# Designs tried in a protein design chat: VH-VL binders against TATA-box-binding protein (tbp). Part 14

Target 1, 182 residues: TATA-box-binding protein (tbp), of Cenarchaeum symbiosum (o74045)
Amino acid sequence: MLDPRTRPRVVNVVSTSDLVQRVSAKKMAAMPCCMYDEAVYGGRCGYIKTPGMQGRVTVFISGKMISVGARSVRASFGQLHEARLHLVRNGAAGDCKIRPVVRNIVATVDAGRNVPIDRISSRMPGAVYDPGSFPGMILKGLDSCSFLVFASGKMVIAGAKSPDELRRSSFDLLTRLNNAGA

## First folded at step 4 (VH-VL)

Design k14 (framework fv_nisevokitug)
Fold by ESMFold2-Fast, scan of step 4:
Structure k14 (fold): chain C 182 residues (1-182), chain A 119 residues (1-119), chain B 108 residues (1-108)
Amino acid sequence: as target 1 above (182 residues)
Amino acid sequence: QVQLVQSGAEVKKPGSSVKVSCKASGGTFSSYAISWVRQAPGQGLEWMGGIIPLFDTANYAQKFQGRVTITADESTSTAYMELSSLRSEDTAVYYCARGYDFWEYFDYWGQGTLVTVSS
Amino acid sequence: SYELTQPPSVSVAPGQTARITCGANNIGSYSVHWYQQKAGQAPVLVVSYDSDRPSGIPERISGSNSGNTATLTISRVEAGDEADYYCQVWDSSSDHVVFGTGTKVTVL
């Protein structure tokens, strides 16, 4: 039986925030750790990656920001706060507060053993398994989460909007696999 | 210039689902988001949600959370809005709109798709 | 739950000035955008960020925003200005797009 309490490992968190002000393209073009090119995306955004970031932050001239590639909500929100500070310190934006929002958490779960997806897929409501198209079994959660389950026992959970939702969805996935005979 | 072209009108029964498409053309190298906004007959505009295809992230209005799914296929430059568990109150014109810097405002709109929910 | 309230209708004669208000607590701290919607057509952006005009929008259309009221002003009104007008904000605190209740502008 799989342990439904197995902790998922977060591999990517997408979060967004809004500076509620416009950002200076001229200042971004001159900033360290920032890639800005007027020919890219019509000059609408720059990319900030400081040495401490796991991923990077896309900053739009409108003041919108997207954090990608962080491996926890804390790190993702940290990237947005670091981008804000970096913009302010370099005069690209005025001092402000931000309110980060999680958009998508992607996590992996390792069953520690093979999962017989060829056998159990027929027992799982809503499961899609067509190895000619994709080697994993595809499942939907109760809310916005989706699951990919591979025969190796590796699994992906995508679409969670919070760590709590991720934990509940992981528990749901592992419980459904056990009920199907995994 | 940008043009958003939506799929044609639909007549659906209560309890069914509808999936409306929105194909973008005439775009440049700029990234953008696609939102869905509906308007019931004689009523105002109501935001349902949007997706940022570049980052594969979607945001939904609280009222529609759990009933609406917004997806995008970058290979065909097409966004989709699927609304499930349809009720007569869902009868409306559904618009796709290009969100400037996500959902700040909408600079280009599709022509609208009338969805009628009746028995 | 943030709401943008507009008057349901405004009547104006050709050549006069129409003012459409959008009211909400502390709306002056938001960026307000405005759309024009003619009968049977999709909305068209006419003002962004309180007062910016998209390319192709006449100077007769202008916007302002302070305190508890944002205003769309249409000067020297023409028959072609007859439409429904909607204000809109992005409320970053609730992560929602909010549209105003809409105003029908009637031109004689």
Scores: ipSAE 0.051, ipTM 0.637, lowest interface PAE 6.7, mean pLDDT 86

Design k16 (framework fv_erenumab)
Fold by ESMFold2-Fast, scan of step 4:
Order: sequence, then C-alpha cells, then structure tokens
Structure k16 (fold): chain C 182 residues (1-182), chain A 120 residues (1-120), chain B 110 residues (1-110)
Amino acid sequence: as target 1 above (182 residues)
Amino acid sequence: QVQLVESGGGVVQPGRSLRLSCAASGFTFSDYGMHWVRQAPGKGLEWVAVISYEGSNKYSVDSVKGRFTISRDNSKNTLFLQMNSLRAEDTAVYYCARDFYWGSDYFDYWGQGTTVTVSS
Amino acid sequence: QSVLTQPPSVSAAPGQKVTISCSGSSSNIGNNYVSWYQQLPGTAPKLLIYDNDKRPSGIPDRFSGSKSGTSTTLGITGLQTGDEADYYCGTWDSSLSAYVFGGGTKLTVL
C-alpha cells in the first residue's frame, strides 16, 4: 500500500572534520560571524554562522569541527569549508585542507495518509509503542538507523551515515510497514 | 607514485646565497602543504619551514627567520627555499617533505635530500 | 636542543620487543597528533606512525604507537636486524609555531 520508493526529505546533516591544528580562541573572540565566550564550555569552542549557512559550525580549539543544521550532505560539507576559510582569513587558523565525514543524517518521510500504528505495532518485531509515554511507534532499522512513525503518516529516520544508507533504510521502513498491514 | 627530488645544494662561502628546489611528481602538488627539514652531520632532525598548499601561509624556525624564505610554484609542481646570509651552522642535508595538512602532524613522503656545506 | 625528550639509545636481541618513549608538554604532544619516523643509516627518514597510532600502507603491524597526555611511545615487536636505525618522534608546537622533533633514539639489535 505505501510506496516504498517515496523519497525522504533531509532535514539535518551532521558532519565533522579536523583542521589538524589548534585554533586561536583570542582570534575567534574577535571574529565576525563567530560566537565565542570563554566562560561557556570552558572556552573549548566557538560557533561560526555566516549569512550563507543553513546551520552552523562548532569549532573546537583543538581544531575539530562539527557542522549541523544543513539540509544536504553538500551543504553540510560546504559549511565546514566556509568555516575553514573564515578561520584562515581572520588569522585564527593556518591554511589547510579538510576531509569532511558524514556522522548522522536525519530525514522525514510523509506517507500522505494515516498509518494505523496502534493496529500494526503488535505485528512488527522490535517495535516499541506506548502511547502513554510517546505518541509515535519506535523501530530499529538497518545499520544503526532508527525510525519514529506517527499515526498521521509522518515519519522520522535518524542515524544514517550516507545518502545510500538513508535510501536503503527508507525503503526498509516502508516495506516493513506494508508487510505489517499498513 | 609519489616522488620528491631536491636540488640546488653545494659548497658555498659564509654570507653567500643558495636556492634549493624540490620537484614533486605523482600527486596533485597544490593539495599539500610542504616542509623543509634539515640534518647537520651526525645530528638529529631539525624542522626549517612550512608553506601551506595555497602558498598563503608560512612558518619558519627562529634561527633562519629573515634569512630563509620558503615559496612554491604550483604551476611547476616545485617547492623552493631561498637561503640568504648563509652561516657555518646552516651546513646540513636539506630534505623536502610532504604534509597532509598545514600545521602538520606528519610528513608522509620525504625526498632523498640535497647537501649544503657552508665553508671558507 | 630538542624540545621533545627521547632516550639516546635502546638495544635488544632479535625477536624481542622494545618501547621508545617521547615526552613533551601541553603546547606540543598534549595539543596535537604525534608521528614517528625511522631513519636507516645513510637514508632519508620514513614515516612509521601518524595520528598517534596509525600505520601507513606497507608498514608492518610490528610497529605501534600510543599517546597518553604529554607523552607518546613507539613499540616494536619481533625485532629484526633491519630495524637498526634512528627513531624520531615529531609533532607541531603551538607555542613555537614550529614542528618539533625529539632528539632521536638509536636502536641497536644485538
């Protein structure tokens, strides 16, 4: 009944990279588009958000960076590259190259109709559905992905490490729902 | 296959200049930071200078600051070290080395070295 | 003078194991990844370990690295006569804005 080829909509990508050098806290405190407060997190990191970013980049003084809030892998990697350039241009870091890595992709899928989770949860191995504590059905998927399925037909897929894994997990989820009578 | 080949070494009198070159092949030269490292006869390794992959950022050891200049020409896949006001203590084998990132953790490939002898 | 401290020499018999230490401070080993280099007599140095504990392709697993705080160690097991060389630790020093090496350790396989 559900179309297992329904494409998920990416809502957040977490990716990381390493400058492989320390970042100047003094320079970050003075940089435009950077929020740094030595009293926050023991002075361990700052946040960069330029006008073109969908999300932001956390920059640790160790040189580690975390990109959050981008809606695609390309945009998430772009945020890391932009943060690198911004740090270099302001003298907070030396010129270097980076190799971004995807850590987590979160996506939504909309079935376009109600899903009878109260009826089908008992037919789905591993499903957790306790409406007194949480209104959605919780499922575990392939390769560390997890699923939240709501009666409205809205669904969340979290934990994917690549676009390919996201596509496989989305197909798996919709197929499992169909097999349970959705 | 990655290769780094140094040249330009020789015997020179104190106060003179030499320019060392390092010809790179087998990889995209413009993607990598590059270093000069030297070793005096019978002594350990001493880092000399680094240049970023774009050429915009440079660092050198204090003892050569103002005398040595590191540069690169990415169109020719070549790294340079201009050595001015040479002193006896600059006598060493000079290696070029490839760094994966500027601000380096490691040198994954080294050249075979070129010898500089500063003597009267 | 070397910024990082290594013992000047270490020795063991073929087939045995050795550990070479390297000590620094927060501005170098404490802040940054560490590498180890092998220099055979008359040759250029060769990378043995990078990012504290990783081996380049072609380096046998007899060579291992570890880092704890401001110190790092190189471990060599199954010693062979071909392992006789000088061994150097190295890392970036943020206070000096310079890459620094240890003084080197001469390994003798007797």
Scores: ipSAE 0.000, ipTM 0.461, lowest interface PAE 15.2, mean pLDDT 86

Design k17 (framework fv_erenumab)
Fold by ESMFold2-Fast, scan of step 4:
Structure k17 (fold): chain C 182 residues (1-182), chain A 118 residues (1-118), chain B 110 residues (1-110)
Amino acid sequence: as target 1 above (182 residues)
Amino acid sequence: QVQLVESGGGVVQPGRSLRLSCAASGFTFSSYGMHWVRQAPGKGLEWVAVIWYESSNKYSVDSVKGRFTISRDNSKNTLFLQMNSLRAEDTAVYYCARELYDWSFDYWGQGTTVTVSS
Amino acid sequence: QSVLTQPPSVSAAPGQKVTISCSGSSSNIGDNYVSWYQQLPGTAPKLLIYDNNKRPSGIPDRFSGSKSGTSTTLGITGLQTGDEADYYCGTWDSSLSAEVFGGGTKLTVL
């Protein structure tokens, strides 16, 4: 039996914030640690990646920001605060406060053994398994979460809106797999 | 600020019962998993039990199963450990600890001492 | 005995660097996040490292953690007399369905 308290490994946190003001594309194009790519979203955004960021921050000309690639909520929020400071210091935005919000947490779980998804997918209500299209079994979880389960025993939990939801969803996934005969 | 305060420890005879409490403040108690960890005199840390926000999601170390029951009252921000059939080897300082979202114990109480003496 | 293995003691002079090891198996350190705790004499443990290598707010950067396979290490640089304490590694053990700790390492400064 799979241990339902196996700790998930957070691999990506997506968080957002809004500067509540327009950002200068011209200034972003000239800033260090900033890539303004006119091909990205039709020239509506740039990327900021300072030394020490695990991922990067997408900054939209509208003032909206998206932090991706951080491996914790703390790091994701830190990237948004650093991006704000970087924009303000370089005159691309006026001084402001931000309030980051978690949008998506993605984590992995490893069962440590194969999971017979060919067999158990028929026993799991709502499971989608079409190996000609995608090699993993897809499940809907609690609230906003979804699960990918691979025959290798590797699993992905995506869509958690908080660390608390991630905890519940991880427990739910492993419990459901055990109940289906994994 | 996060604060955890344990109470209910004391000196008891083998076979008796004792109930420990942990009063929490400074955070949304219902959003965190809570643990009991003990430490025998001069020894290392030993995990005892956990209860997540839902009472059905709890585990305890095998040596206390059937004797100890972890519970919580979210309306009172309080964690409990009901200890029955106490043995000399249960003698320890009992700590209340809050679980971080990253599955670690970020805040600990000061501890309450339980001595099981014949 | 503890499920996770640590050396019982380590010692060094002020200003030096020490590394404290902790070894386990695939069911604990191998599969799960690791934390490190500091316990000063007569006090409750304090979290130093979580999620293998992250520091809580207020923990100085001279404390660091790392994980490789089924082992983890705590690094302390610029040792101070106030670092004299017991240090514990901790993680979940999937085979035992329990949190497990190392036996502790007593750090003596001077």
Scores: ipSAE 0.000, ipTM 0.441, lowest interface PAE 17.9, mean pLDDT 85

Design k18 (framework fv_erenumab)
Fold by ESMFold2-Fast, scan of step 4:
Structure k18 (fold): chain C 182 residues (1-182), chain A 119 residues (1-119), chain B 110 residues (1-110)
Amino acid sequence: as target 1 above (182 residues)
Amino acid sequence: QVQLVESGGGVVQPGRSLRLSCAASGFTFSSYAMHWVRQAPGKGLEWVAVISYDESNKYSVDSVKGRFTISRDNSKNTLFLQMNSLRAEDTAVYYCAKWGDYEPYFDYWGQGTTVTVSS
Amino acid sequence: QSVLTQPPSVSAAPGQKVTISCSGSSSNIGSNYVSWYQQLPGTAPKLLIYDNNKRPSGIPDRFSGSKSGTSTTLGITGLQTGDEADYYCGTWDDSLSAYVFGGGTKLTVL
């Protein structure tokens, strides 16, 4: 039996925040640690990657920011705070506070053994398994999560809005697999 | 299990150079920004410099700009501080510190290496 | 001269409570998360509080942090002899593009 309490490993967190003010494209183009290309998205955004970031922050001239590539909620929120400080310090934005919000958490779970998805997919309500199109079994969670389960025992959980939802969804997935005979 | 071990300190005359090293283990060194922090005898902590995980950016305190250079070798898990044109005011214990990937704080520190600049 | 202002010393008896203040400005404490570090005599600093009020694993709950505006405080309850140390607040300063520390507070347990 798979252990339903197996801890998922977070591989990507998407979080957002809004400066509630416009950001200077001209200043972004001149900033260190910032990539700005007027030809990309009509000049509507730049990308900030400072020394402490695992990933990067997309900054729109509208003031909206998207943090991607961080491996925890804390790191993702940290990236948004660093981007805010970097913009303010370089005169691209006025002093402001932000309120980061988690939009999506992607995590992996490793069963440590093969999972017989060919056999169990027919016993799992809502499962989609068509190996001619995609090698994994696709499952929808009750919450906002979706699951990919591979025969190798590797699994992907996407769409969680909080660490707690991720933990509950992981428990749910592993329990469903056990109930189907994994 | 995380360890940071500094070396390279010593006693030198003003105007001379020293190179400090920090050997890191127990974490993915290439994924973290690394810092140098110093403490003069009987005084408080003073941040010196930072280098990004990918070496794309470096910052340092104004009093050492042009004299100190922070660098790293990710293949050897080692952080360096090249200190040129040393002054008596640079006398301190130099700590290697690891930046977390969260809010700005230091989660791990080395034991420090002592630099004494005197004639 | 330190960018963040702390009292140079504080003292109390075992079992009592102390608070250590740290004052800054809008470019540092006012804009950023604050941390506290403990330095026992002859040792390297150790992270005590991060994210204004969070404790790393292994730090007992008698240590607490709080932040209001441009100031932060470290609270220690149930004082023990082993708490005798220097305590530093720290944060990032937007104007200086540097990490800044308070001047340190020496805690004496009488």
Scores: ipSAE 0.000, ipTM 0.455, lowest interface PAE 16.8, mean pLDDT 86

Design k2 (framework fv_disitamab)
Fold by ESMFold2-Fast, scan of step 4:
Structure k2 (fold): chain C 182 residues (1-182), chain A 117 residues (1-117), chain B 105 residues (1-105)
Amino acid sequence: as target 1 above (182 residues)
Amino acid sequence: EVQLVQSGAEVKKPGATVKISCKVSGYTFTDYWIHWVQQAPGKGLEWMGRIDPNSGGTYYNQKFKDKATITADKSTDTAYMELSSLRSEDTAVYFCARLEWGYFDYWGQGTLVTVSS
Amino acid sequence: DIQMTQSPSSVSASVGDRVTITCKASQGISDYVAWYQQKPGKAPKLLIYDASSLQSGVPSRFSGSGSGTDFTLTISSLQPEDFATYYCQQGYDYTFGGGTKVEIK
């Protein structure tokens, strides 16, 4: 039987914030640690990656920002705050406060053994498993979460809005797999 | 209980190198950036630089970029700051601190580095 | 480079007094200001963050206010343990104010 206490490992956190003002594309193009290409998405965004970032921040000229590639909520929010500081400091945006929001937490769980998804998928309500199109079993979880379960025992949990939701959803997934005979 | 515990006081000669440690406990080391702050005797606080323990990425105050090297060891939950080519004006208390969002919520106790002949 | 100008540099006060310390940023910093208390030989301790938010465990006699460029720390009724040096700090480049020493009168 799978251990429902198996700790998920956070691999990506996506969070967003809004500067509530337009960002200067010209100033972004001149900033250190910033990539801006007029040909990309019609010149609507640039990318900021300072040495302290695990991932990067996409900055839209509309003032919207998306933080990706961070491996914790703290790090993801930190990237948004760092991007704001960098933009304001270089004159690409005016002084402002931001309120970051978690949009998606993605984590992996390793069962440490094979999971018989070909056998148990028919016993799991809502499961989508068509090995001719995708090798994993797809499940809907609690709240906003979705699960991918592979025969190898590797699993992906996506869509969590908080670490607490991630923990509850991981427990739910492993319990449902056990109840189906994993 | 969150704690940042720094290594003990050091007395060094001019030209020497010193490496100060900051061992953290009570939280996940890789979830918070660690900053370093200098305080000269009888003076105020001055920010030196930071590290993201998860990526190893650093960012420095330009004043300290050629003086300080900040590193982190995930296996021991310890951040380090190395000061090279020590001069008498480097005599100060050095603090490590944990960054929340724009502020330092927990601090190490400080390490006094004295540079004298 | 954002400069933080803190005033006064020192103030002599008695237990029970209201003490007000001000901090002025050289440019707008929204509400990204923190206040720290430092006692001799000790590390700084966070009192206030985001200009007005009281850190858990800090007595309610401490309060912060302000936004943009002008910020204030107030101690409504000074206690013996409050004699210390206080620093403001901005969240952009982590620049500290020069400090205010609160001394017994």
Scores: ipSAE 0.005, ipTM 0.515, lowest interface PAE 12.8, mean pLDDT 88

Design k3 (framework fv_disitamab)
Fold by ESMFold2-Fast, scan of step 4:
Structure k3 (fold): chain C 182 residues (1-182), chain A 120 residues (1-120), chain B 105 residues (1-105)
Amino acid sequence: as target 1 above (182 residues)
Amino acid sequence: EVQLVQSGAEVKKPGATVKISCKVSGYTFTSYYIHWVQQAPGKGLEWMGRVDPESGETYYNQKFKDKATITADKSTDTAYMELSSLRSEDTAVYFCATWFDYSGEYFDYWGQGTLVTVSS
Amino acid sequence: DIQMTQSPSSVSASVGDRVTITCKASQGISSYVAWYQQKPGKAPKLLIYAASSLQSGVPSRFSGSGSGTDFTLTISSLQPEDFATYYCQQYNSYTFGGGTKVEIK
């Protein structure tokens, strides 16, 4: 039996925030650590990646921002705050405060052993397993989460909106696998 | 069973460098971050930083960023924490910890601790 | 940075007593709080995570509550093995409280 309290490892956090003001495309084009090309997406956004960022921040000229590639909520929110400071320091945006929101958490879970997905997929309602097209079993979880389960025992949880939802979804996934005979 | 086994106690002079090891077993070393925590004698716990053993990426508490260097060797399933330019205030028990549920995560498993004494 | 203020710093209690320990965050941290027990010369042991979730193998007399900035650890009926130091931790950015020593009178 799999331990349903096995701890997921967060591999990516997507969070958003809004500067509530327009960002100067002209200033973004001249900023260090910023990639802005008017020919891309009709000039609607640029990308900021400072040396300390695990991932990057997409900045829209509308003032909306998306943080991707961070491995914790703190790091994801930190990227948004760093992007805000970078924009303000370079005159691309006026001084402001932001309120980051988590949009998606992706995590991995390792069972530490093989999971017989070929055998149990037929016993799990809603499971999609077609090894000719994709080697993992696909499941829909609680709330907004979805699951990928591989025969190796490696699993992916995507779509969590908070760390608490991630914990509940991980417990749900492992419990469902146990109930199916894993 | 999951185990984190740390190297033994160290006694160092001011200005020296010390490197503490944390050898893990019972799980896939590269799947989870390894954290380091300092506890000065008779005092509380203070988080120092973490390493991703797969990528080698680190994240530090600013207080320790210029003092501590955290590394991992996935060929030996061992994490390391090196302290440079030792001073008396670095005298403490140092713990490694791992396997956690959330971003900015709680610590399920701990090493036994390594006492580093800095004395002249 | 987030500061965790833990109180009391020590409490004297008898077996069978209800013990309450509080922890206050300097800013909102939702439910991202863990509680640890540490005995002299030993590593800390996880008791509670996500403010109120009991760790596997931890006795049901331990419970956690709270959200936002104010958090509480309760031991409903203190046992001899519970005399130890307890720490709260916020794990958005890993700050520990100052600790509470639970002592025999």
Scores: ipSAE 0.000, ipTM 0.437, lowest interface PAE 16.8, mean pLDDT 85

Design k4 (framework fv_disitamab)
Fold by ESMFold2-Fast, scan of step 4:
Structure k4 (fold): chain C 182 residues (1-182), chain A 120 residues (1-120), chain B 105 residues (1-105)
Amino acid sequence: as target 1 above (182 residues)
Amino acid sequence: EVQLVQSGAEVKKPGATVKISCKVSGYTFTDYYIHWVQQAPGKGLEWMGRINPNSGGTYYNQKFKDKATITADKSTDTAYMELSSLRSEDTAVYFCARDWYFGSDAFDIWGQGTLVTVSS
Amino acid sequence: DIQMTQSPSSVSASVGDRVTITCKASQDISSYVAWYQQKPGKAPKLLIYDASSLQSGVPSRFSGSGSGTDFTLTISSLQPEDFATYYCQQFYSWTFGGGTKVEIK
């Protein structure tokens, strides 16, 4: 039986925030650690990646920011705060506070053994398993979460909006697999 | 001041539908799940379901999945819980409660409760 | 589904007593347990979250302990305002315990 308390490993967190002000495209074009090209996406955004960021932050001239590639909520929020400070320091934005929001958490879970998805998929409500098109079993979870389960025992959970939702979705997934005879 | 304020008491006939509101103030509505809890007269607390106001995603206790519908309106910072096909056993106080989705699992702030009485 | 078995269902106690309430989960829920106090006609009030963390503003005579399947709420020295019903709740699927009424002896 799979251990439903197995800790998922977060591999990507997408979070957003709004500076509630326009960002200077001219200043972004001149900033270190910022990739801004007027010809790309009509000059609507730049990409900030400072040393130490796990991923990067997309900054829109409207003031909206998207943090991607961080491996924890704390790191994702940290990237947004760092991007804000970097913009303010370089005069691209005025001093402001931000309120980051998690949009998506993607995590992996390793069962540590093979999972017989060919056998159990027919016993799982809502499961989609068509090995001719995709080698994994697809399941819908709680809220916006979705699951991919591979015969190797590797699993992907996507769509969680908080660490707590991820934990509950992981428990839900592993419990469903056990109930189906995994 | 953080508050969850529920609509007033309702008296309904068997077979009717009732919709209870939970209006939040003093915080960002989309940063917290809203849960609904039933408490029958003289009985304990029973979790019914919850909504993520940010996504609109819901999850229900199997006992209530065909009875209750939970919704949220971000424009008015209000969560709703609708009960259909009311029976006498649905007579209870219904509470809404918030749950911070960035961690610290707890219902830290509750609504005052709404009494729904189902009688002929 | 995860069952939370709470005991005792009621206890008669005097001011100054040590009161212990237990909850047993039907499966391992790590530390994802909260405890609430409810007085007649009122909404529940959060006392403890994450099994052992005291909610801001709650008196230190309240404490929580446990992990896995066995959890305890302790009131070290019962005060007059503590006569109430107490509930545990697990946060994998939000099941409440049956409640414990702490009533005056």
Scores: ipSAE 0.000, ipTM 0.459, lowest interface PAE 15.5, mean pLDDT 87

Design k5 (framework fv_disitamab)
Fold by ESMFold2-Fast, scan of step 4:
Structure k5 (fold): chain C 182 residues (1-182), chain A 118 residues (1-118), chain B 105 residues (1-105)
Amino acid sequence: as target 1 above (182 residues)
Amino acid sequence: EVQLVQSGAEVKKPGATVKISCKVSGYTFTEYTIHWVQQAPGKGLEWMGRIDPESGGTYYNQKFKDKATITADKSTDTAYMELSSLRSEDTAVYFCARYSWEDYFDYWGQGTLVTVSS
Amino acid sequence: DIQMTQSPSSVSASVGDRVTITCKASQSISTYVAWYQQKPGKAPKLLIYAASSLQSGVPSRFSGSGSGTDFTLTISSLQPEDFATYYCQQYYDFTFGGGTKVEIK
């Protein structure tokens, strides 16, 4: 049987926050570690990537921010706080507090062995498996998560809104695969 | 500042029902799950269940599945835990706690003592 | 369910002593362990998360270690305010250890 306690490895966290004020496009155009071009993206946003960031932060002139590419919730929230500080220090925004919110967590799970998706897909309600179009089996979770399972035992979990939901969904996925005869 | 404030102590007779409240402040109620933990007199902590206030979705420890009902009211930023068919073994302090995005309980209510006696 | 076995159940110690508390998971849980301190009549307080990360505001004499199934909380030099009960907790199904009461000798 598959071990349902196998640890998922977080590969991407998307989180958002709002500065609740407009950001100066003119200042963003002059800032280090910021890519802003009025002719690109309709002048609506810039991208901040400091050397310490795993990913980057998109900053809209409306004050909304999106953090992508971080491999933990802590790192994703850290990117938003770093972007806020960078904007404030360069005069592109006034001093403010932000409240980051997780939007999506994507993780991988490795079963450590092959999973017989050819055999078990017919026993799993809602499973989509068509190897002529895509080599993985697609499953929906109970709530916001979706699953992608490969014959190699590699799996992807997407759509989690918290680390707690991610681990519950991972445990659920591996348990459902066991119940189907994996 | 973040605070979780629970309702006061309760004394109930066997067979009664009790409903404990946990009112939150200092953050957006729907952004974090609220969990409930039981601690019998002189004993350790035991997890009972949790609720996502945004969806109303719940998960329970199997031991408490038929005993406890957890709910949330977004209009008052309050989570509730109801215990039915009370027995002397339900005498305990009950805590509510917020679960952080970093996978730990970061803020706790002060606890509510429920005493079941005849 | 994953069980957390905590030992010892109690320890008698003096101020300045090094105190070590252990927690064993019935199955591998990576680093998904937190440690809490509880004083009589109070709610638990977070000390350590992710097995070894010290919570902001917690004194540096507290440290955590371990991965997989075996975890340890260490207090390097016990202070009067440290006499309390300590609990480990795992994240998969939120099971707590039985607790360790640190008492004055």
Scores: ipSAE 0.006, ipTM 0.472, lowest interface PAE 12.4, mean pLDDT 86

